# Designs tried in a protein design chat: miniprotein binders against Mucin-6 (MUC6). Part 70

Target 1, 185 residues: Mucin-6 (MUC6), of Homo sapiens (Human) (q6w4x9r395to579)
Amino acid sequence: GHCSLEGGSFVTTFDARPYRFHGTCTYILLQSPQLPEDGALMAVYDKSGVSHSETSLVAVVYLSRQDKIVISQDEVVTNNGEAKWLPYKTRNITVFRQTSTHLQMATSFGLELVVQLRPIFQAYVTVGPQFRGQTRGLCGNFNGDTTDDFTTSMGIAEGTASLFVDSWRAGNCPAALERETDPCS
Below, E stands for the ipSAE of ESMFold2; O stands for the ipSAE of OpenDDE; V2 stands for 0.75 times the mean of E and O plus 0.25 times the DockQ between their complexes.

## First folded at step 14 (miniprotein)

Design gc3 (from vc7 with E11Y L69R K77L; at its last look DockQ between E and O 0.89; V2 from the best seeds 0.82)
Fold by OpenDDE base, look of step 14:
Structure gc3 (fold): chain B 185 residues (1-185), chain A 112 residues (1-112)
Amino acid sequence: as target 1 above (185 residues)
Amino acid sequence: DIREEVKKLIYESRKLLEEAKKAGDLQAVRLLFQAVWRLIEALKTGDPEKISEALLKLSEALIEAAEKRGDPEAVELLLEAQELLRKALEENNPELIKEAIKLIKEAAELLG
């Protein structure tokens, strides 16, 4: 399954359902029992301009019992608040520079993350087949059905992205706005 | 009627989740999201084993919260609940699950 966060506030789920939202919060991007140590992947969005529609991804966070790995738009990688030199390796996670503009987080448990640093901070999440039907968050449930991708954290299927996205907020933040226009436009 | 009790517990857990969000406690948020998820999934099947497992995860999340807050009473309640849940699994006794839920609810109220 491939999930992408592009163009500031554009998301494509594992089931290939595209949607847009504008929010300034940390959101659960991926949660699954297949992630060890109760791990979760999170996405941090912030304002990138003066208007409410000017929001963008500014960091990706992998959080588990043992690790808090943050990849931020300024190319700083931290674990539990400490800056790390690349390549950085833990027990089952490696963060390294893939290209001059891309960082990669590789894992031994079927999760891959590629982060494009420039010109736009974007993220690409890949999970193995063992994750089918066992994911939740902004990337969806990876079950091959796009119609239920907007299932909230409470198990309710929503028709629009706004309530869906809000259900996965990890912090105290304003309600997300669903926009049909391209944030890059 | 374990299902109804679990539903009530999910509601209480949601309150705690909102508080964790306000506090900026991402660890608590992570654990509570996961715990609620497991409870919801367990309710779909009604499997006592799955329910017990989910309740253990919730208890774990709440213990961490209680320890962080410095509430030893809540910790004790939750530890007892975990013991009951383990026994419930071993003995296949749904009554122990109900008792565990009562303790978890009480602990949640202390933390709320």
Scores: ipSAE 0.811, ipTM 0.915, lowest interface PAE 0.5, mean pLDDT 94
Fold by ESMFold2, look of step 14:
Structure gc3 (fold): chain B 185 residues (1-185), chain A 112 residues (1-112)
Amino acid sequence: as target 1 above (185 residues)
Amino acid sequence: DIREEVKKLIYESRKLLEEAKKAGDLQAVRLLFQAVWRLIEALKTGDPEKISEALLKLSEALIEAAEKRGDPEAVELLLEAQELLRKALEENNPELIKEAIKLIKEAAELLG
């Protein structure tokens, strides 16, 4: 399954459902029992222009009991706050420079993350087939049905991206705004 | 009814999730999101095994939060609840689930 976080705060879920949102927060991108020790992949969005409603991806975080791996737009990779030289390897995770503009996090548990650093900070999440029907977060539930990809953290399928995204906030931050939910404002 | 008590725990867990976010406790946040997910899925089936497994996950999340706050009373209650839940799974004994829920609710009130 493939989930992407692209410029303009566009997201495409594992079931290929596109949406966009605006928010300044850390969000749960992916959780699954297939991630060891209840690991979570998180996306960090911050203000990107003069308007508070203009936001973009600034970092991707993998958090487990032992690790907090941060890949940020400043091209520094940290684990638990300490900068790491690449390639960086744990028992089940390797982070390395794929190209001059791309970093890759490869894992032994079926998660792959590719981060484009330039010209725009973007992220591409790939999960193996064992994740089917077993994911939650901004990347959706990976069940082949786009009508319930906006399932909130309370298990409610919403019709708007903004309510769905708001439910996945992982920090003390304002509710997300979806630019296209009210084009006639 | 166990189902109704689990529904109450889900909504209490939402409150605790917001507190974990305010405290900057990303580990508790990670675990609480997972626990709420498993509880909701367990309710759909009504399966005592899935309910017990979800409650074990919730207890783990609450222990993380309780340790961060330095609340040893909550930790003790949650460890006891986990032991009851493991016995409920081993013995296929849903009555132990009811007792574990009482302990988890008590711990959640200490943390709320």
Scores: ipSAE 0.790, ipTM 0.871, lowest interface PAE 0.7, mean pLDDT 87
ESMFold2 (binder alone), look of step 14: mean pLDDT 82; pTM 0.800

Design gc5 (from vc1 with V36I I40M; at its last look DockQ between E and O 0.96; V2 from the best seeds 0.83)
Fold by OpenDDE base, look of step 14:
Structure gc5 (fold): chain B 185 residues (1-185), chain A 112 residues (1-112)
Amino acid sequence: as target 1 above (185 residues)
Amino acid sequence: DIREEVKKLIEESRKLLEEAKKAGDLQAVRLLFQAIWMLMEALKTGDPEKISEALLKLSEALIEAAEKLGDPEAVEKLLEAQELLRKALEENNPELIKEAIKLIKEAAELLG
């Protein structure tokens, strides 16, 4: 399954459902029992301009019992608040520079993350087949059905993205605005 | 009957989740999201084992919160609940699950 966060405010789920939102919060991207140490992947969005529609991804966070790995738009990688030199390796996670503009987080448990640093901070999440039907968050449930991708954290299937996205907020922030998808995304 | 109690506990956990969000406690948020998910999944089947596992996860999340807040009474209740849940799994005794839920609920109320 491939989930993408592109263009500042566009998301494509594991089931290939595209949607757009404008929010300035930390959101759960991916939770799954397949992630060890109660791991979760999160996305941090912030204002990128003066209007409410000017929002962008500014960091990706992998949080578990043992690690808090943050990849931010300024190319700083931290674990538990400490800056780390690349390549950085823990017991089951490696963060390294893939290209001049891309960082990669590789894992031993079927999660891959590629972060494009320039010109736009974007993220690409890949999970193995063992994750099928066992994911939730903004990346969806990876069950091959796009119609239920907007299932909230309380198990309610929504028809639009706004309530869905808000249900996955990890902090206290304003409600996200929903916009129609760009066919070019 | 256990299902109904679990549903109530989910609602209480949702309240705690909101508080964790307000407090900026990302670890608590993560764990509560997961625990609530596990509880909801367990309710689909009503499997006592799955329910117990989910309750253990919730208890773990609440223990961390209780320790952070400095509430030893809540910690004690939750530790006892965990013991009951482990025993419930070993003995296949649903009554122990009910007792554990009661303790977890009491602890949650202390933290709310």
Scores: ipSAE 0.829, ipTM 0.919, lowest interface PAE 0.5, mean pLDDT 94
Fold by ESMFold2, look of step 14:
Structure gc5 (fold): chain B 185 residues (1-185), chain A 112 residues (1-112)
Amino acid sequence: as target 1 above (185 residues)
Amino acid sequence: DIREEVKKLIEESRKLLEEAKKAGDLQAVRLLFQAIWMLMEALKTGDPEKISEALLKLSEALIEAAEKLGDPEAVEKLLEAQELLRKALEENNPELIKEAIKLIKEAAELLG
């Protein structure tokens, strides 16, 4: 399964449902029993500076009991707050420079993350087939049915991206918007 | 009715999730999202083993929150709840689940 976080705050779920939102927060991108140590992949969005409401991806975080790996747009990779030289390896995770513009986090548990650093910070999440029907978060539930991809953290399928996205906030932050507002209006 | 007590506990856990977000406690947030998911799944069948496993996860999440707040009484109650839940699983004894829920609710009140 493939989930993408692309410029303009576009997201495409594991079931290929595209949506867009604008919010300044950390969100649960992916959580699953298949991730060891109750791991979670999180996405950090911040204001992109053009319009008041426009936001963009600024970091991706993998958080578990043992690790807090942060890959940010400033091209610094940290684990538990400590900057790491690449390639960086734990027992289950390797982070390395795939190309001059791309980093990859490869894991032994079926999660792969590719981060495009330039020209625009973007992220691509790949999970193995064992994750089918066992995911939650902004990347959807991976059950082959786009009808319920906007399932909130309360288990409710919503018709709008903003209600779905707001339910996955992992911080104290404003509600998300599905569209930009004009800063001059 | 254990189902009704679990539903109330999910509601309390959602309140604690919002508090963990305000505190910036990402570890508690991660665990609370997982625990609430497990509780909701357990309610679909009412399976006491799944309820016990979900309550063990919730207790772990609340211990994380309690340690950040420096509340050792809440931690003690949650550790006791975990021991009761492990025993409930070993013995297939759902009455121990009720006692564990009581301890978890008491700890949640200390943290709320």
Scores: ipSAE 0.754, ipTM 0.861, lowest interface PAE 0.9, mean pLDDT 87
ESMFold2 (binder alone), look of step 14: mean pLDDT 82; pTM 0.810
ESMFold2, look of step 17: ipSAE 0.742; ipTM 0.852
ESMFold2 (binder alone), look of step 17: mean pLDDT 83; pTM 0.818
OpenDDE base, look of step 17: ipSAE 0.823; ipTM 0.919

Design ge1 (from i12 with K8E K15E R22E L42E L63E; at its last read DockQ between E and O 0.59; V2 from the best seeds 0.00; counts 0 for: other shape alone 2.623 > 2.5, unsure alone 69.278 < 70)
Fold by ESMFold2, last read:
Structure ge1 (fold): chain B 185 residues (1-185), chain A 98 residues (1-98)
Amino acid sequence: as target 1 above (185 residues)
Amino acid sequence: DEEEDIRELVEDAKEELEEARELFEEAKRLAEEGNLEEAERELTESIYELWEAIFELRLAAYEAGDERLTEELERLAEELLKLIEEVMRLYVEIEREE
């Protein structure tokens, strides 16, 4: 399955449902029991400063009980807050520079993340077939049916991207009032 | 009207593709003149326009009720992805010169 974050604000789910959103928060991109140590993949969005997108992807985070790997727009890779030289390896995760513009996080548990650093920060999530029907988050549920890809963190299928995306916020967003009045979220 | 919505998405994608092509041609001229920093900015802008167009084609394909139309829209989106690859090749070339 493939899920992509492209063009600053565009998402295509594992079931190929395209949508766009704007927001200034960290969002749960992928949760699954197939990810070890309560793993989750998260996406960080912030104000972009470019005319094409009010907000854009600025970092991707892999979080588990063992690791917090951050790959960010400033081209720095950290684990648990410490900057790491590439290639960086743990028992089941390797992060390396694939090309001058792309980094890859490869894992032994069927998750692959490719991050394009420039000219636009983009992310490409690939999961093995064992993830089918076993995912939650902004990348959808991977069940072959796009009509319920907008299922919230409370298990409610929504008809709009904004309500769906808002339900997948992780952690404290920049401002409660800004979140409530932001037309893009 | 869903057919009208699809028609609007495709028309928007065409406008964005036209803009992206103009930006790419300007970037090529700037690079030939040695204005590499501005060429890089124009290439980035071109790629943004292409992603806008691709998104609209993907959304139109998602909304289409006809299998042939869906396949054609997906093929057009693939064509634009190939254009992004072409623009990216010049982008990387310019970065090497800097």
Scores: ipSAE 0.812, ipTM 0.906, lowest interface PAE 0.7, mean pLDDT 87
Fold by OpenDDE base, fold request of step 15:
Structure ge1 (fold): chain B 185 residues (1-185), chain A 98 residues (1-98)
Amino acid sequence: as target 1 above (185 residues)
Amino acid sequence: DEEEDIRELVEDAKEELEEARELFEEAKRLAEEGNLEEAERELTESIYELWEAIFELRLAAYEAGDERLTEELERLAEELLKLIEEVMRLYVEIEREE
């Protein structure tokens, strides 16, 4: 399964459902019992600077009982708040530079993350077949059905992206918007 | 009207593609002139516009009930992805020169 966060504010789920949203919060991208130590992948969105989008992806976070790995657009990688030099390895996770513009987080448990740092901060999540039907979050449920990807954290199917996205907030943040409000409208 | 929505998405995508191409060409000129910083800015904007276009097309494809139309829209999106790759090649080249 492949989930992509591209263009600053666009998401394509594991089941290939495209959607967009604007919100300034941390959201759960991926939760699964297949992730060890209660692991979860999260995305941090903030106000965009030069972008026409109101908000954009600025960091990704892998959080478990043992690690909090943050990859930021500033090319800073931290674990539990401490800056780490690349390549960095902790247990079954390795973070390393893939290219001049890309970092990769490789794992032994079927999760791969590629982060494009520049010019637009983007993230690409790949999970193994063992994750089928066992994922939740903004990346969807990886069951081959696009119609139920907007399932909330409470297990309710929503018709709009905004309500879906809001349900996966990891903190107290303003409500997400499905579409950018055109200041000229 | 679903058909109208799809048409609007496609038209928006076309407009964004045109803007992206113009930005890309401008970036090339700037790079040739040695104005690498400005070139990078234009390339970044070009890529942004291309992603907007790609997602408009993907949304249109998702809403399309006709398989042929869906495939066509997806194909167009893939072509735009290739253009992003071209833009990125120049971006990386500029970074190497800095």
Scores: ipSAE 0.819, ipTM 0.912, lowest interface PAE 0.5, mean pLDDT 93
Fold by ESMFold2-Fast, scan of step 16:
Structure ge1 (fold): chain B 185 residues (1-185), chain A 98 residues (1-98)
Amino acid sequence: as target 1 above (185 residues)
Amino acid sequence: DEEEDIRELVEDAKEELEEARELFEEAKRLAEEGNLEEAERELTESIYELWEAIFELRLAAYEAGDERLTEELERLAEELLKLIEEVMRLYVEIEREE
């Protein structure tokens, strides 16, 4: 299955359901028991200066008990807070420059991530068949049925994206959005 | 109503595509004149317009109740992906020149 984060604010789930959202937080993109060491893939969104989108993808994070790999739009790769030169290899993960504008994170456990750095920061997630029906997060549940792709963190299928997206917030979220909606205050 | 929604999405995608093409042509002109920084900005704007068009086509395909229409809309989105590849090729060429 393929999940994509494109054009700053667009997501296409593993079951090919497209949606758009505007948010300024870290969101769980993919959780699965198939990921080792309680692994999860996360997406960081922040305010955008681009006329086409209120918010845009600014970083992708792979977090497990062993690693916190961050790939940011500044073209910096860190693991557990330390900057890494590419190619960077751990026991099960390799991060390398695929093209002049793309990085790839390859894993031994059926997850591949390709990040476009320029001109627009974008992410492409590929998972093997072992993930079928065993994913949760912004990329959907990968069960072949798009009608329940907006399944929240509490297991409820929503008809719209907004409650679905909000349920997958992770960690602290900036409060800057309130000021953006009332610039005259 | 769903047919009306699909038609509206396709019309919006067509408009975004036309804007993207105009931006791409302007970027080619600017690059030829040696105005690389402005060419890069125009290419970036073109790519944003193309992603909006692709998104609207994907939404239309998702909402379509007819398999043939879904396939046709998906093929159109694939054609726009090819155009993004062309825009990206010029973008990379300009970066190398800078």
Scores: ipSAE 0.732, ipTM 0.865, lowest interface PAE 0.8, mean pLDDT 83
ESMFold2, look of step 14: ipSAE 0.794; ipTM 0.898
ESMFold2 (binder alone), look of step 14: mean pLDDT 73; pTM 0.645
OpenDDE base, look of step 14: ipSAE 0.797; ipTM 0.903
ESMFold2, fold request of step 15: ipSAE 0.803, 0.810, 0.803; ipTM 0.905, 0.907, 0.905
ESMFold2 (binder alone), fold request of step 15: mean pLDDT 71, 69, 72; pTM 0.619, 0.594, 0.643
OpenDDE base, fold request of step 15: ipSAE 0.808, 0.819; ipTM 0.909, 0.915
ESMFold2 (binder alone), alone request of step 16: mean pLDDT 73; pTM 0.646
ESMFold2, last read: ipSAE 0.807, 0.796; ipTM 0.904, 0.903
ESMFold2 (binder alone), last read: mean pLDDT 69, 70, 69; pTM 0.607, 0.623, 0.593
OpenDDE base, last read: ipSAE 0.804, 0.796, 0.797; ipTM 0.907, 0.904, 0.905

Design ge3 (from i4 with G1D S2E A3E E5D I85E; at its last look DockQ between E and O 0.56; V2 from the best seeds 0.74)
Fold by OpenDDE base, look of step 14:
Formats: C-alpha cells, sequence, structure tokens
Structure ge3 (fold): chain B 185 residues (1-185), chain A 98 residues (1-98)
C-alpha cells in the first residue's frame, strides 16, 4: 500500500482515494497492530503559503514506546528530542539520505517512509501486504475499498474528509478545513 | 452533476498544467541567465501547480463511473508526474551549482 502527502494539502490513501484538507495540527497517518511497540506515524501541518488558510506538511513523526523520530522540513532528524546524524540506526529503524532532496526511513517491520525535503516537503508511506485491512488514520484502512477510507478514529464512516481528518488529530488544534468542489456545479 | 464536476476538474487541471509549463520554461531561462534563486522559485511553483493538477485528475478519476474514463484520467496524472520529475531534475542541477 502506498499513501502520499503532497503539495501541502493533498492526500492519497492506501486505497488510492484522493482528498485535500487544510489543518494546523498533528495527525495520525498510520496506526496498526503490525507496528511494534505501539508505533504510529504522524504528520505535522502548519500554516504556510500566502493565504492564512493555507497549510503545509512541516514534519513527519514516528512515535513508539521506544522512539520518537522526527523528520522536519529543515532537514533535522531527531529521536526523543536529540538531533541525530545520518545515517541513523536504531534496533529496527534506519534513517538515511536517499538523495540530495530525499530522506528515507527504512524499517524491519514492513514500513517505509520517503520524505522529500525540497522544494516542497512531502511524504510517501509504503506498507507491506501484512498491513492489509489493519491500518487506520489519514492513510486509510488499506482494504481495497475506497468508500470506507474516511473511517474516523471512532469507527464511523464519514462522507467528507473534514470530520474524518479531525478525528485523527493527535493534539488540541483547530478544526481542519476542506476544499471541496461545488456540489452545485 | 457528476459529469459536469469531472469536466470542471479536468479543465482546471489543464489550466494548471499550462501554467506549470510556462513556469518551467521561465525557470529554464532564468537558470540560463544565472538567476538561480528565481529559477528555483519558479520551479517550486511549477511543481505545486502540477501537483494540484494531478490531484484534480485523481479526484476526477475517483468520481468517474466509467472505467475507461478513469483509466484515461489516471494515465494523464501519471504523465504529469513525469513532468514533475523533469522539473525536479533541473531543480537538483541548480542546487548543485549553488
Amino acid sequence: as target 1 above (185 residues)
Amino acid sequence: DEEEDIRELVEDAKEELEEARELFEEAKRLAEEGNLEEAERELTESIYELLEAIFELRLAAYEAGDERLTEELERLAEELLKLIEEVMRLYVEIEREE
């Protein structure tokens, strides 16, 4: 499964459902029993661009009981608040420079993360087949059905992205904004 | 109207593609002139426009009820991704010169 966070506001789920939102919070991208140590992948969004309503991805965070790995737009990689030199390796996670503009987080448990640092901070999440039907968060549930990707943290299927996204907030933040096409058009 | 919505998305994507191409060409000119900073800015904007176009095409594909149309829209999105790669190549080249 491939999930992408692009252009600061565009998301494509594991099931290939596209949606957009504008939020200034930390959101859970991926939770799964397949992630060890209660691991979760999160995305940090903040205000960006010319308009105050515009937001962009500014960091990606992998959080577990053992690690808090943060990859930020300023190319700083930290674990548990300490800056780390690349390549950085823990027991089952390695963060390294893939290209001049890309970092990669490789894991031994079927999660891969590629982060484009420049010119636009973007993230690409790949999970193995063992994650099928066992994921939740902004990346969806990876079950091959796009119609239920907007399942909230409480297990409620939403028809629009706004409430779905808000349900996956990891902190106390304002509600996300959704730009939808005019239904009357 | 779903059909109208799809048409609108496609038209928006086409417009953004055109803008992206113009920005890309301008960036090339700027780079050739040695104005690398401005070139990078134009490239960044070009990529953003392309990403928006891709999103709209993907959304259109998702809303399309016809499999053939869906495939066509997805194909177009893939072509735009290739263009992003070209833009990124120039971006990286410029970075190396700085």
Scores: ipSAE 0.827, ipTM 0.913, lowest interface PAE 0.5, mean pLDDT 93
Fold by ESMFold2, look of step 14:
Structure ge3 (fold): chain B 185 residues (1-185), chain A 98 residues (1-98)
Amino acid sequence: as target 1 above (185 residues)
Amino acid sequence: DEEEDIRELVEDAKEELEEARELFEEAKRLAEEGNLEEAERELTESIYELLEAIFELRLAAYEAGDERLTEELERLAEELLKLIEEVMRLYVEIEREE
């Protein structure tokens, strides 16, 4: 199964359902019992400085009981808050530079993440067949049925991307400074 | 009208592809003139246009009611991904020279 986060804030789920959203938060991209130690993949979106989208992907995070690996648009890779030189390896995870513009996170548990750093920060998620029907989050449930890919964190299928995406917020969202936005008076 | 909506998405994707091709050709001219920073910006804009076109094709494939049409639209989106690879190759070449 393949899920993509591309410029313009475009998402395509494991079941090939495309959608677009704009938001400034950390979102659960993928949760599954197939990920060890309660692992989850998360996506961080923030205000964009370009006209193509109001918000854009700025980091991808793999979080488990053992690791918090952050790959950010500033091209720094950290684990548990410490910057790492590539290639970087744990027991189950290897992060390495695939090309001058792409990084790859390969794992022993069927998750692969490819991050394009330049010119546009993007992410591509691949999971093995053992994940079928066992995923939750922005990448959908991978059950071959696109009608329920917008299933919220409460287990409710929604008809709109906005409600679906908002339900997958994780943790506190960064606040925009009022002077840096064009909000209400 | 499902067929009419799909035709509109495909036509929009074609327009964005045309814009992306023009940006790509302009970037090549700028690079030949040694204007590398502007060439990089044009290449980035070309990629954004291609991503928008790809999204529209994927949305059309999602809305298609026929398996053959769905597969055809997905193949078209893959062809645009290959064009992004061409644009990326020039981007990388220019980035190395800076």
Scores: ipSAE 0.765, ipTM 0.879, lowest interface PAE 0.8, mean pLDDT 86
ESMFold2 (binder alone), look of step 14: mean pLDDT 72; pTM 0.631

Design ge4 (from i4 with L51W I54L I85E; at its last look DockQ between E and O 0.45; V2 from the best seeds 0.00; counts 0 for: pTM E .759 < .8)
Fold by OpenDDE base, look of step 14:
Structure ge4 (fold): chain B 185 residues (1-185), chain A 98 residues (1-98)
Amino acid sequence: as target 1 above (185 residues)
Amino acid sequence: GSAEEIRELVEDAKEELEEARELFEEAKRLAEEGNLEEAERELTESIYELWEALFELRLAAYEAGDERLTEELERLAEELLKLIEEVMRLYVEIEREE
């Protein structure tokens, strides 16, 4: 399964459903029982430098009971708040430079993350087949059905992205805005 | 989605594509002049516009009920992605020169 966060505010789910939103919060991208130690992948969005009305991805966070790995747009990688030199390796996670503009987080448990740092901060999430039907968050549920990708944290299927995205907020923040609402969804 | 919504998405994408092309050409000129910083700025803006266009085409393809239309929109999206890659190549080249 492939989930992408591109163009600052665009998301493509594991099931290949595209949507966009504007929000300034941390959101859960991926939760799954397949992630060890209650692991979760999160995305941090903030006001865009291009437009005051738009928001952009500014960091990706992998959080577990043991680690809090942050990859930010300024190329700083931290774990539990401490800056780390690359390549950085924990027990089951390695963060390294892939190219001049790309970082990669490799894991032993079937999660891969590629982060493009410039010119637009973007993230690409890949999960193994063992994650099928066992994911939740902004990346969807990876079950091959796009119509139920907007399932909230409470298990309610939404027709629009805004309520779906808001349900996956990891902290106190303003409500997300959907730039274009599809009344036919 | 409705046919009208799809048409609007496609038209928006075309407009953004045109803007992105203009920015890209300007960036090339600036780079040739040695103004690398400004070239990078223009390229960044160009890429931003291109991704918006790409998203709109992808969304249009997703909402299209007709297989032929879907395929056409996906083809256009692929072509747009190639342009993004071209812009990105220039961006990387400029970064290497700095």
Scores: ipSAE 0.725, ipTM 0.867, lowest interface PAE 0.6, mean pLDDT 92
Fold by ESMFold2, look of step 14:
Structure ge4 (fold): chain B 185 residues (1-185), chain A 98 residues (1-98)
Amino acid sequence: as target 1 above (185 residues)
Amino acid sequence: GSAEEIRELVEDAKEELEEARELFEEAKRLAEEGNLEEAERELTESIYELWEALFELRLAAYEAGDERLTEELERLAEELLKLIEEVMRLYVEIEREE
């Protein structure tokens, strides 16, 4: 299964359902019992500097009980807050530079992440067949049926991407009105 | 949505593809002349327009409900992906020269 985060704001699910959204938060891309140690992939979006997208992907995070691996648009890879030289290897995970513009996180548990760092920050998630029907998050449920790919964190199928995406927020993200008054804007 | 709306989307995407190809050729000319920063700016503009067009085609293919129309939409999406790849290669080459 393949899920992609492209063009700043566009997503294609494991079941090939395309959607776009804008938001400034960290979101759950993928949760599954197939990921060890309660693992999850998360995506971080922030305000964009380009006219074609209000917000854009700025980092991808793999989080488990043992690791918090962050790959960000500043091209720095960290684990648990500490910068790492590539190639970086744990028992189950290897992060390495695939090309001058791409990094890859390969794992022993059927998850692969490829991150394009330039010219724009994009992410490509690949999972093995053992994940079929066993995923949750922005990448959908991988069950071969696109009609329920917008299933929220509460298990409710939604008809709009916005409600679905907001249900997968992973962190304290102030309401849009409060962010509109943020003095950093 | 409707077949007419999808046909308009396809025609708009074809025009955008042609405009992006023209920008790509101009960026190549600018790079040959040593105008690297302007070439980079034009490539950046082109890549975002192509991603927007590609998304609209993917969404239309998801909604189409007609196999022939879906195949046409997928063919155009393939052309856009190829052009995006060409634009990104040139961008990286220009960035290295700067």
Scores: ipSAE 0.607, ipTM 0.796, lowest interface PAE 1.3, mean pLDDT 82
ESMFold2 (binder alone), look of step 14: mean pLDDT 74; pTM 0.681

